# VHH binders against Mucin-19 (Muc19), part 6

Target 1, 175 residues: Mucin-19 (Muc19), of Mus musculus (Mouse) (q6pze0r851to1025)
Amino acid sequence: STCHVYGEGHFRTFDGESYSFDGLCQYTFLEDYCGQENGTFRILIESVPCCENGLTCSRKVIVTFQDQNIILQDGKVTAVQTAESTDCRERSANLYSIHTVGLYLIVKLLNGIILIWDKYTKVSVILDPSWQNKVCGLCGNNNGDLKDDFTTRHSSVAAGALEFANSWKTSQECS

## First folded at step 18 (VHH)

Design r05 (from p02 with D28T S30R)
Fold by OpenDDE, fold request of step 19:
Structure r05 (fold): chain B 175 residues (1-175), chain A 120 residues (1-120)
Amino acid sequence: as target 1 above (175 residues)
Amino acid sequence: QVQLVETGGGLVQPGGSLRLSCAASGFTFRAHDMGWARQVPGKGLEWVSYITSGYSTKYQDSVKGRFTISRDNAKSTVYLQMNSLKPEDTAVYYCVAGEYIWDDSGYDYWGQGTQVTVSS
């Protein structure tokens, strides 16, 4: 299953729902917490406006996995360890891998999740079937049902894309 | 039915310019990467340039600084502005589309091609 966002906020969920949303806050693109404390990963996205106009020129992506923060920004990938360790390079090498193919930067996590970024506005996440019904966020809940793709952070089904997307802001103070 | 229709090819003198257009239909244009490849008679297909659905662009080294790729999602059209054309640019140019284009790979669809001839 594949979820992606591109351009001025065109989304396609894992279950195949398409919608448009172009907020300026930070949003949960995909996670497995879903209101619980036992989550293992979180992918956040932020739109980066152009300097010359109000269009989206890029997207910043932040991946939290284990004790690693992987940041995709300004056409580059940066990894920051969040826990104290003396062997951070060795640990990070075991937790994820990075590949470049053409314009695309590909991050493969140890848990099987694949992130694809064109270094601009296109972000894709690929899940294997084991992640069915185990995720939430702007990418939907990956349960095979289009009718509940707009499941909000509060476990309700939003009436529209705006309500749905806004529920996944990481900070409700941002507007 | 998927269609990619190229226009804008022709005969031009060295140093001249051409603008290729590719009108696409039958698929979600804005979600696909678009590109151009070319083939010289007797040689294999080579990628020229492509633009992602996220508006990232890449050019083959031989055309950098001379060619510019762009897209208009409202018109479902991709363009290739070719300046400072050289005889070596003579080829059939194909419009290509794919969910993910990786230089010379990822082509799901292609057009019939348009002839570009650079000669004095």
Scores: ipSAE 0.898, ipTM 0.951, lowest interface PAE 0.4, mean pLDDT 94
Fold by ESMFold2, look of step 18:
Structure r05 (fold): chain B 175 residues (1-175), chain A 120 residues (1-120)
Amino acid sequence: as target 1 above (175 residues)
Amino acid sequence: QVQLVETGGGLVQPGGSLRLSCAASGFTFRAHDMGWARQVPGKGLEWVSYITSGYSTKYQDSVKGRFTISRDNAKSTVYLQMNSLKPEDTAVYYCVAGEYIWDDSGYDYWGQGTQVTVSS
Protein backbone atom coordinates (compact mmCIF):
# COMPACT_ATOMS: atom_id res chain seq x y z
CA SER B 1 0.00 0.00 0.00
CA THR B 2 1.30 3.37 -1.04
CA CYS B 3 0.55 6.94 -0.06
CA HIS B 4 2.04 9.95 -1.81
CA VAL B 5 1.97 13.69 -2.18
CA TYR B 6 3.38 15.66 -5.10
CA GLY B 7 3.34 19.05 -6.73
CA GLU B 8 0.87 21.57 -5.38
CA GLY B 9 -0.34 19.26 -2.60
CA HIS B 10 -1.97 16.41 -4.51
CA PHE B 11 -2.42 13.46 -2.13
CA ARG B 12 -3.40 9.85 -2.64
CA THR B 13 -4.08 7.90 0.56
CA PHE B 14 -3.27 4.25 1.22
CA ASP B 15 -6.90 3.37 0.52
CA GLY B 16 -6.98 5.32 -2.77
CA GLU B 17 -8.66 8.59 -1.75
CA SER B 18 -7.34 11.53 -3.77
CA TYR B 19 -7.50 15.11 -2.53
CA SER B 20 -5.62 18.38 -2.84
CA PHE B 21 -4.27 20.36 0.11
CA ASP B 22 -1.23 22.63 0.15
CA GLY B 23 -1.06 23.97 3.68
CA LEU B 24 1.68 26.25 4.97
CA CYS B 25 2.39 24.47 8.26
CA GLN B 26 3.89 21.18 9.43
CA TYR B 27 1.50 18.22 9.25
CA THR B 28 1.47 14.57 10.21
CA PHE B 29 1.83 12.60 6.99
CA LEU B 30 1.40 9.38 8.96
CA GLU B 31 2.02 8.00 12.41
CA ASP B 32 1.03 5.04 14.56
CA TYR B 33 0.31 7.11 17.70
CA CYS B 34 -3.20 8.08 16.62
CA GLY B 35 -4.15 9.86 19.83
CA GLN B 36 -2.11 7.65 22.18
CA GLU B 37 1.44 7.84 23.53
CA ASN B 38 2.47 4.26 22.72
CA GLY B 39 3.36 4.79 19.06
CA THR B 40 6.67 3.91 17.41
CA PHE B 41 7.05 6.43 14.57
CA ARG B 42 5.93 9.68 12.99
CA ILE B 43 6.45 11.08 9.52
CA LEU B 44 5.87 14.83 9.30
CA ILE B 45 5.86 17.01 6.19
CA GLU B 46 6.23 20.71 5.50
CA SER B 47 5.76 22.58 2.25
CA VAL B 48 8.68 24.90 1.57
CA PRO B 49 7.37 27.81 -0.51
CA CYS B 50 9.03 29.92 -3.14
CA CYS B 51 8.98 33.39 -1.59
CA GLU B 52 7.99 35.10 -4.86
CA ASN B 53 4.48 33.61 -5.12
CA GLY B 54 4.00 31.17 -2.24
CA LEU B 55 4.05 28.11 -4.49
CA THR B 56 5.54 24.93 -3.08
CA CYS B 57 9.17 24.60 -4.23
CA SER B 58 10.06 21.56 -2.11
CA ARG B 59 9.01 19.48 0.85
CA LYS B 60 10.82 18.84 4.09
CA VAL B 61 10.22 15.42 5.64
CA ILE B 62 10.91 14.57 9.28
CA VAL B 63 10.88 10.94 10.43
CA THR B 64 10.98 9.98 14.08
CA PHE B 65 11.75 6.28 14.52
CA GLN B 66 13.20 4.80 17.68
CA ASP B 67 15.98 7.22 18.77
CA GLN B 68 16.46 8.65 15.29
CA ASN B 69 15.28 11.96 13.86
CA ILE B 70 15.80 11.61 10.12
CA ILE B 71 15.42 14.81 8.11
CA LEU B 72 14.93 15.02 4.35
CA GLN B 73 15.61 18.62 3.38
CA ASP B 74 17.39 20.59 0.64
CA GLY B 75 18.06 17.47 -1.41
CA LYS B 76 19.85 15.76 1.50
CA VAL B 77 19.19 13.29 4.26
CA THR B 78 20.49 14.01 7.76
CA ALA B 79 20.11 11.77 10.79
CA VAL B 80 20.22 13.19 14.31
CA GLN B 81 20.13 10.77 17.20
CA THR B 82 17.68 12.08 19.82
CA ALA B 83 19.46 10.46 22.76
CA GLU B 84 23.19 10.23 23.36
CA SER B 85 24.62 6.70 23.22
CA THR B 86 27.23 5.85 25.84
CA ASP B 87 28.45 2.76 23.99
CA CYS B 88 29.55 3.28 20.39
CA ARG B 89 29.32 -0.46 19.67
CA GLU B 90 25.55 -0.31 20.34
CA ARG B 91 24.90 2.26 17.62
CA SER B 92 23.40 0.29 14.76
CA ALA B 93 23.39 1.42 11.14
CA ASN B 94 20.78 -1.27 10.44
CA LEU B 95 17.89 0.74 11.99
CA TYR B 96 17.45 2.26 8.55
CA SER B 97 19.23 2.39 5.23
CA ILE B 98 19.53 5.20 2.70
CA HIS B 99 20.34 4.85 -0.97
CA THR B 100 19.85 6.75 -4.20
CA VAL B 101 18.32 5.39 -7.39
CA GLY B 102 18.34 7.95 -10.16
CA LEU B 103 17.25 11.23 -8.61
CA TYR B 104 15.26 9.53 -5.83
CA LEU B 105 16.36 9.16 -2.21
CA ILE B 106 15.03 6.01 -0.58
CA VAL B 107 14.91 5.47 3.19
CA LYS B 108 14.09 1.98 4.39
CA LEU B 109 13.17 1.67 8.06
CA LEU B 110 13.56 -1.57 10.01
CA ASN B 111 9.83 -1.53 10.81
CA GLY B 112 8.80 -2.18 7.19
CA ILE B 113 8.24 1.40 6.08
CA ILE B 114 9.85 2.70 2.87
CA LEU B 115 10.05 6.43 2.20
CA ILE B 116 10.75 7.66 -1.35
CA TRP B 117 11.58 11.31 -2.07
CA ASP B 118 12.44 13.00 -5.37
CA LYS B 119 14.44 15.69 -3.48
CA TYR B 120 11.68 18.20 -4.32
CA THR B 121 7.94 17.91 -3.76
CA LYS B 122 7.20 14.22 -4.36
CA VAL B 123 7.05 12.12 -1.18
CA SER B 124 5.84 8.53 -1.14
CA VAL B 125 5.46 5.99 1.66
CA ILE B 126 5.07 2.27 1.15
CA LEU B 127 3.83 0.19 4.07
CA ASP B 128 4.54 -3.45 4.82
CA PRO B 129 1.20 -5.34 5.06
CA SER B 130 1.62 -5.59 8.85
CA TRP B 131 0.61 -1.90 9.15
CA GLN B 132 -2.97 -2.46 7.97
CA ASN B 133 -5.41 -0.53 10.15
CA LYS B 134 -2.61 0.79 12.41
CA VAL B 135 -1.85 4.26 11.05
CA CYS B 136 -3.40 7.70 10.78
CA GLY B 137 -2.62 11.12 9.33
CA LEU B 138 -2.82 12.78 5.92
CA CYS B 139 -2.33 9.33 4.35
CA GLY B 140 -5.55 8.01 5.88
CA ASN B 141 -5.94 4.97 8.09
CA ASN B 142 -5.05 2.12 5.70
CA ASN B 143 -8.13 0.06 6.60
CA GLY B 144 -9.36 -0.58 3.03
CA ASP B 145 -12.50 1.53 3.53
CA LEU B 146 -12.82 4.94 1.89
CA LYS B 147 -15.79 5.93 4.07
CA ASP B 148 -13.61 6.96 7.02
CA ASP B 149 -10.41 8.02 5.27
CA PHE B 150 -11.05 11.64 6.34
CA THR B 151 -10.78 10.76 10.04
CA THR B 152 -9.40 13.77 11.87
CA ARG B 153 -6.82 13.86 14.67
CA HIS B 154 -9.77 14.04 17.06
CA SER B 155 -11.41 10.84 15.74
CA SER B 156 -14.27 12.53 13.89
CA VAL B 157 -14.93 12.00 10.20
CA ALA B 158 -14.60 15.30 8.36
CA ALA B 159 -16.98 16.29 5.58
CA GLY B 160 -14.15 17.49 3.34
CA ALA B 161 -10.45 17.45 2.76
CA LEU B 162 -9.73 20.91 4.20
CA GLU B 163 -11.12 20.17 7.66
CA PHE B 164 -9.48 16.72 7.65
CA ALA B 165 -6.05 17.98 6.57
CA ASN B 166 -5.95 20.97 8.91
CA SER B 167 -6.70 18.68 11.86
CA TRP B 168 -3.32 17.02 11.24
CA LYS B 169 -1.37 20.25 11.78
CA THR B 170 1.26 19.61 14.47
CA SER B 171 1.20 23.11 15.97
CA GLN B 172 -1.96 25.13 16.51
CA GLU B 173 0.16 28.30 16.66
CA CYS B 174 0.75 28.04 12.89
CA SER B 175 -2.14 29.52 10.94
CA GLN A 1 -5.18 3.04 -24.70
CA VAL A 2 -2.26 4.96 -23.31
CA GLN A 3 -0.85 7.24 -26.01
CA LEU A 4 2.33 9.31 -26.13
CA VAL A 5 2.73 11.34 -29.35
CA GLU A 6 5.98 13.14 -30.08
CA THR A 7 6.33 16.11 -32.43
CA GLY A 8 9.02 18.65 -33.27
CA GLY A 9 11.78 16.50 -34.73
CA GLY A 10 13.63 17.26 -37.93
CA LEU A 11 16.89 18.19 -39.62
CA VAL A 12 18.97 20.99 -38.12
CA GLN A 13 22.49 22.33 -38.50
CA PRO A 14 25.04 22.05 -35.68
CA GLY A 15 24.48 24.80 -33.12
CA GLY A 16 20.77 24.94 -33.89
CA SER A 17 17.77 24.35 -31.70
CA LEU A 18 14.65 22.18 -31.68
CA ARG A 19 11.76 21.83 -29.27
CA LEU A 20 10.20 18.42 -28.88
CA SER A 21 6.66 18.04 -27.53
CA CYS A 22 4.93 14.92 -26.23
CA ALA A 23 1.15 14.90 -25.86
CA ALA A 24 -0.06 12.27 -23.42
CA SER A 25 -3.41 10.58 -22.81
CA GLY A 26 -4.87 7.52 -21.10
CA PHE A 27 -3.32 7.93 -17.65
CA THR A 28 -3.18 10.48 -14.80
CA PHE A 29 -0.51 12.74 -16.29
CA ARG A 30 0.28 14.94 -13.26
CA ALA A 31 0.95 11.85 -11.13
CA HIS A 32 3.58 10.40 -13.49
CA ASP A 33 7.25 10.99 -14.09
CA MET A 34 7.84 12.01 -17.71
CA GLY A 35 11.00 11.83 -19.74
CA TRP A 36 12.94 11.38 -22.95
CA ALA A 37 15.15 8.55 -24.17
CA ARG A 38 16.97 8.36 -27.49
CA GLN A 39 18.11 5.63 -29.85
CA VAL A 40 21.53 6.71 -31.09
CA PRO A 41 22.73 5.12 -34.35
CA GLY A 42 25.45 2.60 -33.62
CA LYS A 43 25.28 3.06 -29.84
CA GLY A 44 21.81 1.96 -28.75
CA LEU A 45 19.25 3.36 -26.35
CA GLU A 46 20.09 5.91 -23.64
CA TRP A 47 18.07 8.07 -21.30
CA VAL A 48 18.24 11.82 -21.90
CA SER A 49 16.23 13.61 -19.25
CA TYR A 50 13.23 13.24 -16.99
CA ILE A 51 10.99 15.34 -14.77
CA THR A 52 9.08 13.84 -11.85
CA SER A 53 5.49 14.50 -10.85
CA GLY A 54 7.14 16.56 -8.07
CA TYR A 55 9.05 18.74 -10.62
CA SER A 56 12.49 17.32 -9.87
CA THR A 57 14.64 17.09 -13.03
CA LYS A 58 17.67 15.15 -14.13
CA TYR A 59 19.79 15.29 -17.28
CA GLN A 60 22.31 12.95 -18.83
CA ASP A 61 25.75 14.58 -18.50
CA SER A 62 26.19 14.93 -22.27
CA VAL A 63 23.13 17.21 -22.56
CA LYS A 64 23.23 19.11 -19.27
CA GLY A 65 23.26 22.86 -19.82
CA ARG A 66 22.00 22.48 -23.42
CA PHE A 67 18.68 20.69 -22.96
CA THR A 68 15.78 21.75 -20.74
CA ILE A 69 12.84 19.51 -19.83
CA SER A 70 9.53 20.98 -18.72
CA ARG A 71 5.93 19.87 -18.29
CA ASP A 72 2.50 21.45 -18.59
CA ASN A 73 0.09 19.37 -16.51
CA ALA A 74 -2.94 21.35 -17.73
CA LYS A 75 -2.14 20.27 -21.31
CA SER A 76 -0.80 16.81 -20.38
CA THR A 77 2.34 17.66 -22.34
CA VAL A 78 6.06 17.33 -21.69
CA TYR A 79 8.68 19.33 -23.64
CA LEU A 80 12.36 19.02 -24.41
CA GLN A 81 14.08 22.25 -25.49
CA MET A 82 17.29 21.26 -27.24
CA ASN A 83 19.83 24.05 -27.76
CA SER A 84 23.39 24.06 -29.11
CA LEU A 85 22.74 20.81 -30.96
CA LYS A 86 25.68 18.63 -31.97
CA PRO A 87 25.97 15.82 -34.53
CA GLU A 88 26.15 13.30 -31.67
CA ASP A 89 22.61 14.33 -30.64
CA THR A 90 21.32 12.68 -33.84
CA ALA A 91 18.85 10.02 -32.72
CA VAL A 92 15.26 8.89 -32.58
CA TYR A 93 13.82 10.57 -29.46
CA TYR A 94 11.15 8.76 -27.47
CA CYS A 95 8.79 10.20 -24.89
CA VAL A 96 8.54 7.94 -21.84
CA ALA A 97 6.36 7.84 -18.74
CA GLY A 98 6.28 5.92 -15.46
CA GLU A 99 5.17 6.20 -11.87
CA TYR A 100 8.88 6.30 -10.95
CA ILE A 101 11.64 6.84 -13.50
CA TRP A 102 15.02 5.52 -12.29
CA ASP A 103 17.26 6.99 -15.02
CA ASP A 104 17.20 4.13 -17.55
CA SER A 105 14.31 2.13 -16.08
CA GLY A 106 10.74 2.56 -14.87
CA TYR A 107 9.41 3.35 -18.35
CA ASP A 108 5.86 2.02 -18.26
CA TYR A 109 4.81 3.79 -21.49
CA TRP A 110 6.65 4.70 -24.68
CA GLY A 111 5.94 7.02 -27.58
CA GLN A 112 6.49 6.16 -31.24
CA GLY A 113 9.61 8.33 -31.55
CA THR A 114 10.61 11.37 -33.58
CA GLN A 115 13.81 11.66 -35.63
CA VAL A 116 16.31 14.40 -34.83
CA THR A 117 19.19 14.78 -37.28
CA VAL A 118 22.03 17.22 -36.74
CA SER A 119 24.31 17.47 -39.74
CA SER A 120 26.29 19.71 -42.07
Scores: ipSAE 0.705, ipTM 0.867, lowest interface PAE 0.9, mean pLDDT 87
Fold by OpenDDE, look of step 18:
Structure r05 (fold): chain B 175 residues (1-175), chain A 120 residues (1-120)
Amino acid sequence: as target 1 above (175 residues)
Amino acid sequence: QVQLVETGGGLVQPGGSLRLSCAASGFTFRAHDMGWARQVPGKGLEWVSYITSGYSTKYQDSVKGRFTISRDNAKSTVYLQMNSLKPEDTAVYYCVAGEYIWDDSGYDYWGQGTQVTVSS
């Protein structure tokens, strides 16, 4: 299953729900924490507005996985080790791979998650079927039910896209 | 039911300009990458330019600085502004669409094409 965000904040969840939202904060695009302390990965997104007209010109993406921070920004990908480990470079090479095809950067994680970025506003995440019912965030919960795609960070179902998206802010201080 | 209709082609002198338009229907336009490819007589299909659903753009080296691709999602239309046209630009130009366009691949749909002729 695939989740998308593109343009001025058009989303399509894993279960196929479509909605529009273009906030200026940092949001949880996808994670497996889902209100629990235990999790293995998190994908955050931030809109970068244009200086000229204030519209979204790009999206910054931050992937945390296995003590790695993978940052997609300014048309580039960078990776930072978050914890001290032996053979960090070799270990990182086994945890993820990066490919460039045309305009797209493709990040493949060891856990079966694929991230596709056009270096601008289009971000896609492809999940292995094993991730069914195991994720949350702006991409929904990937449970095959469109009715509960707007499940908030608080495990309630939001009535609309704005409430849903705002619940997935990484900081409530941002408005 | 998918349809891509190209317009704006024609005959122009070297150094002239043309603006191609492609009206799309039958699919979610704003979610798809759009682009242009061309075929020179006796040669294969060549990608010219494409624009992603995220508004990222790419151009073939031969047209960089001369051609500009843009899209209007409200009108489900993609455009190709062609300036400083050269005889080498003479070809049939095809509008293309795909979920992901990867330079020479990813074309799910294409139009019937419009003739562009650059000649003195």
Scores: ipSAE 0.888, ipTM 0.944, lowest interface PAE 0.5, mean pLDDT 93
Fold by ESMFold2, fold request of step 19:
Structure r05 (fold): chain B 175 residues (1-175), chain A 120 residues (1-120)
Amino acid sequence: as target 1 above (175 residues)
Amino acid sequence: QVQLVETGGGLVQPGGSLRLSCAASGFTFRAHDMGWARQVPGKGLEWVSYITSGYSTKYQDSVKGRFTISRDNAKSTVYLQMNSLKPEDTAVYYCVAGEYIWDDSGYDYWGQGTQVTVSS
């Protein structure tokens, strides 16, 4: 299943719902926490505007997976091990791989998640089928049902895209 | 029902300019990567340039700095501005579209082509 965002905040969820949301904050694109503390990953997105009233000119993507922070920004992918895991004996296993195909950067995670980024505003996430019913965020819940695709962070079904998408903002200090 | 219709081809002298347009219909234009490929006489097809639905662009090395691709999602139209044209740019230019264009692949839809001839 695949979720996309591109351009001026045009989304297509895993279940096929299309909506537009051009927010200027950081939002949860998808995660498996979903109101719990025991999740294993988060993917956050930020729109980078290029004018006073917010045309999106690029996107920053932040992936937290295991002890890795993977940052897609400024046409580059960088990864650092988190400070908390640096104090321990480190696992030497390859947790992700980075590939370039044409203008696209592709990040493959061991947990069955693939990110595809055009180095600009287009971000796609592909989930292995094992993730069905296990995720939440701007990409929807991947349960095969369009009726609840606008499920907010608080587990209510929003009437429209604006309420739904704003519920996935990661900081209330951003408007 | 999908249509890609190219216009703007023709004959031009070396050093001249042309602007190609491709009007699209029958699919969600803003969600697709758009691009141009060309059939050069005596050679095969080669990709020229493309612009993603996210506005990222890429150019073949031989046209960088001379050609500019752009899109107008409101008009469902992609453009190729071709400046400083050379005889080796002579080709049939095809508009192409796909969900993901990977340089020379990912072309789900093709136009009919427009001839560009650069000759004295």
Scores: ipSAE 0.679, ipTM 0.854, lowest interface PAE 1.0, mean pLDDT 87
Fold by ESMFold2, fold request of step 19:
Structure r05 (fold): chain B 175 residues (1-175), chain A 120 residues (1-120)
Amino acid sequence: as target 1 above (175 residues)
Amino acid sequence: QVQLVETGGGLVQPGGSLRLSCAASGFTFRAHDMGWARQVPGKGLEWVSYITSGYSTKYQDSVKGRFTISRDNAKSTVYLQMNSLKPEDTAVYYCVAGEYIWDDSGYDYWGQGTQVTVSS
């Protein structure tokens, strides 16, 4: 299953729902926390406007996965291990891989998640089948046929995309 | 039914310019990568340029700096501005579309082609 965002905030969820939302804050693209404290990953997105007013010119993607903090920004990927984990670990585990195909940058995580980024505004996530019914965020809940893709951060089903998408903002101080 | 219709080809002198247009229908244009490939006489097909649904662009080295790809999502149209044309640019130019274009692959849809001839 695939979710993506492109252009001026045009989304297609894992279950095939399409909506438009061009918020200027940081939002949860997808995660497996979903109201609990014991998740394993988060993928956050931010729209980066042009120096000219109002238009989205790129997207920043932040992936938190195990001890890794992977940043997709400015056409580049920066991956760092958290300082507390570095004290106890050697670099013996292959937790992710990064590849370039054409203009696309591809990040494969060990947990079965694949990110595809055109180094600009188009971000896609592919989930293997093990993630069915286990995720939430702007990409929906990946449950197939229940039509509850607009489930908010607070576990209610919104009637429209704006209420749904704004619920996934990571900081209420923004906008 | 998907349709890609190219216009703007023709005969031009070396150093001249042409603008190719490709009008698209039958799919969600803004969600697709769009591009151009060309069939060079006596040689195979080669990719020329593409622009993603996210507005990222790429050009083959032989056209970089001379050709500019752009898209107008409101008109479902992709353009190729071709400046400083050379005889080696003579080819049939095809509009292509796909969910992901990977340089020379990912072409889910093809136009009929338009002839560009650069001579004299």
Scores: ipSAE 0.699, ipTM 0.864, lowest interface PAE 1.0, mean pLDDT 86
Fold by OpenDDE, fold request of step 19:
Structure r05 (fold): chain B 175 residues (1-175), chain A 120 residues (1-120)
Amino acid sequence: as target 1 above (175 residues)
Amino acid sequence: QVQLVETGGGLVQPGGSLRLSCAASGFTFRAHDMGWARQVPGKGLEWVSYITSGYSTKYQDSVKGRFTISRDNAKSTVYLQMNSLKPEDTAVYYCVAGEYIWDDSGYDYWGQGTQVTVSS
C-alpha cells in the first residue's frame, strides 16, 4: 500500500482516504511507535514555503531508523549517525539504500519500507502487507478501514483533517 | 474514461514557437505526473519532458533551455512551451500521464498525439 503527499498538502492515506492540509510545523508522516516506546522508525515531514510567495515549494523529510537519521532536503539526501550509536560504519551502511530514478530519489530501509521523493513536494511511502495495522501518523493506520484513518496521536478519531493533522505535530507549541 | 487531448501543434519555421496543451479528464489530475513524449515516423518513442504532481520538472537534453513544461491543476491541463524550434523537433507529440513517471517509463495514459512540423 502507498501513502503520499504532494503539492499544497494533498494527502492520500494507505487506506485510500484523501484530505488536504498544509501546516507549517513538523508532523509525523508515518511511525510505528503509536504511543508505545518500542517503535522502530519515524518519518517526519515539513513544508518549505517559497521565498517569493506563500506556496509550498518543497518538503523536508526526516527518517529516523535505528541509529540513522536520513534527511531529504534541498534536493539532496544526507545521513547522520546518532551520537548514541556504537555500531560500526559498515553496519550502518546496511540499514538503508539510496537510488535515483528519473526525478525521484528512493530510500529503501532494511525493514522493507520504501520512501520516494521527487526532490520537491511529492513524498510517498510504500509498505508491504506485514505493516498492516502497525503504523500511525498522517498516513493513517493502514488497517483497511477508511473510517478510522483520522486516528489522532491520542488514539481518538478526529472529525476533520485539520484536527487530525494538528494532532500529529511533533511539538504542540508550533501553530 | 480517461482522456488526454492534445492541441497546439502545427507547422512553424525554424526558430519559431509553439505551445502545446493537453486537457485531461477521467482521473485525479493533480495527483498524477504529466509529461510529453514524441515520435518520428519509423523511429521509437522518446521522452521530452515531464512534471511531477509535486511540481518537479525534467527535460531531455535535446530540449533543455528551449522547452518549458507547466501544469494548471484547476484546468486539468499540462502545457509544453516550445521555443527556438528546430527541424529535429518535428514529430508527433503525445501527452502522457502516470502516477510516477520515470523519464521514458511510467506512462499509464496516452493522448492521440498532435503533429509538430518545423520546416523552412
Scores: ipSAE 0.898, ipTM 0.951, lowest interface PAE 0.4, mean pLDDT 94

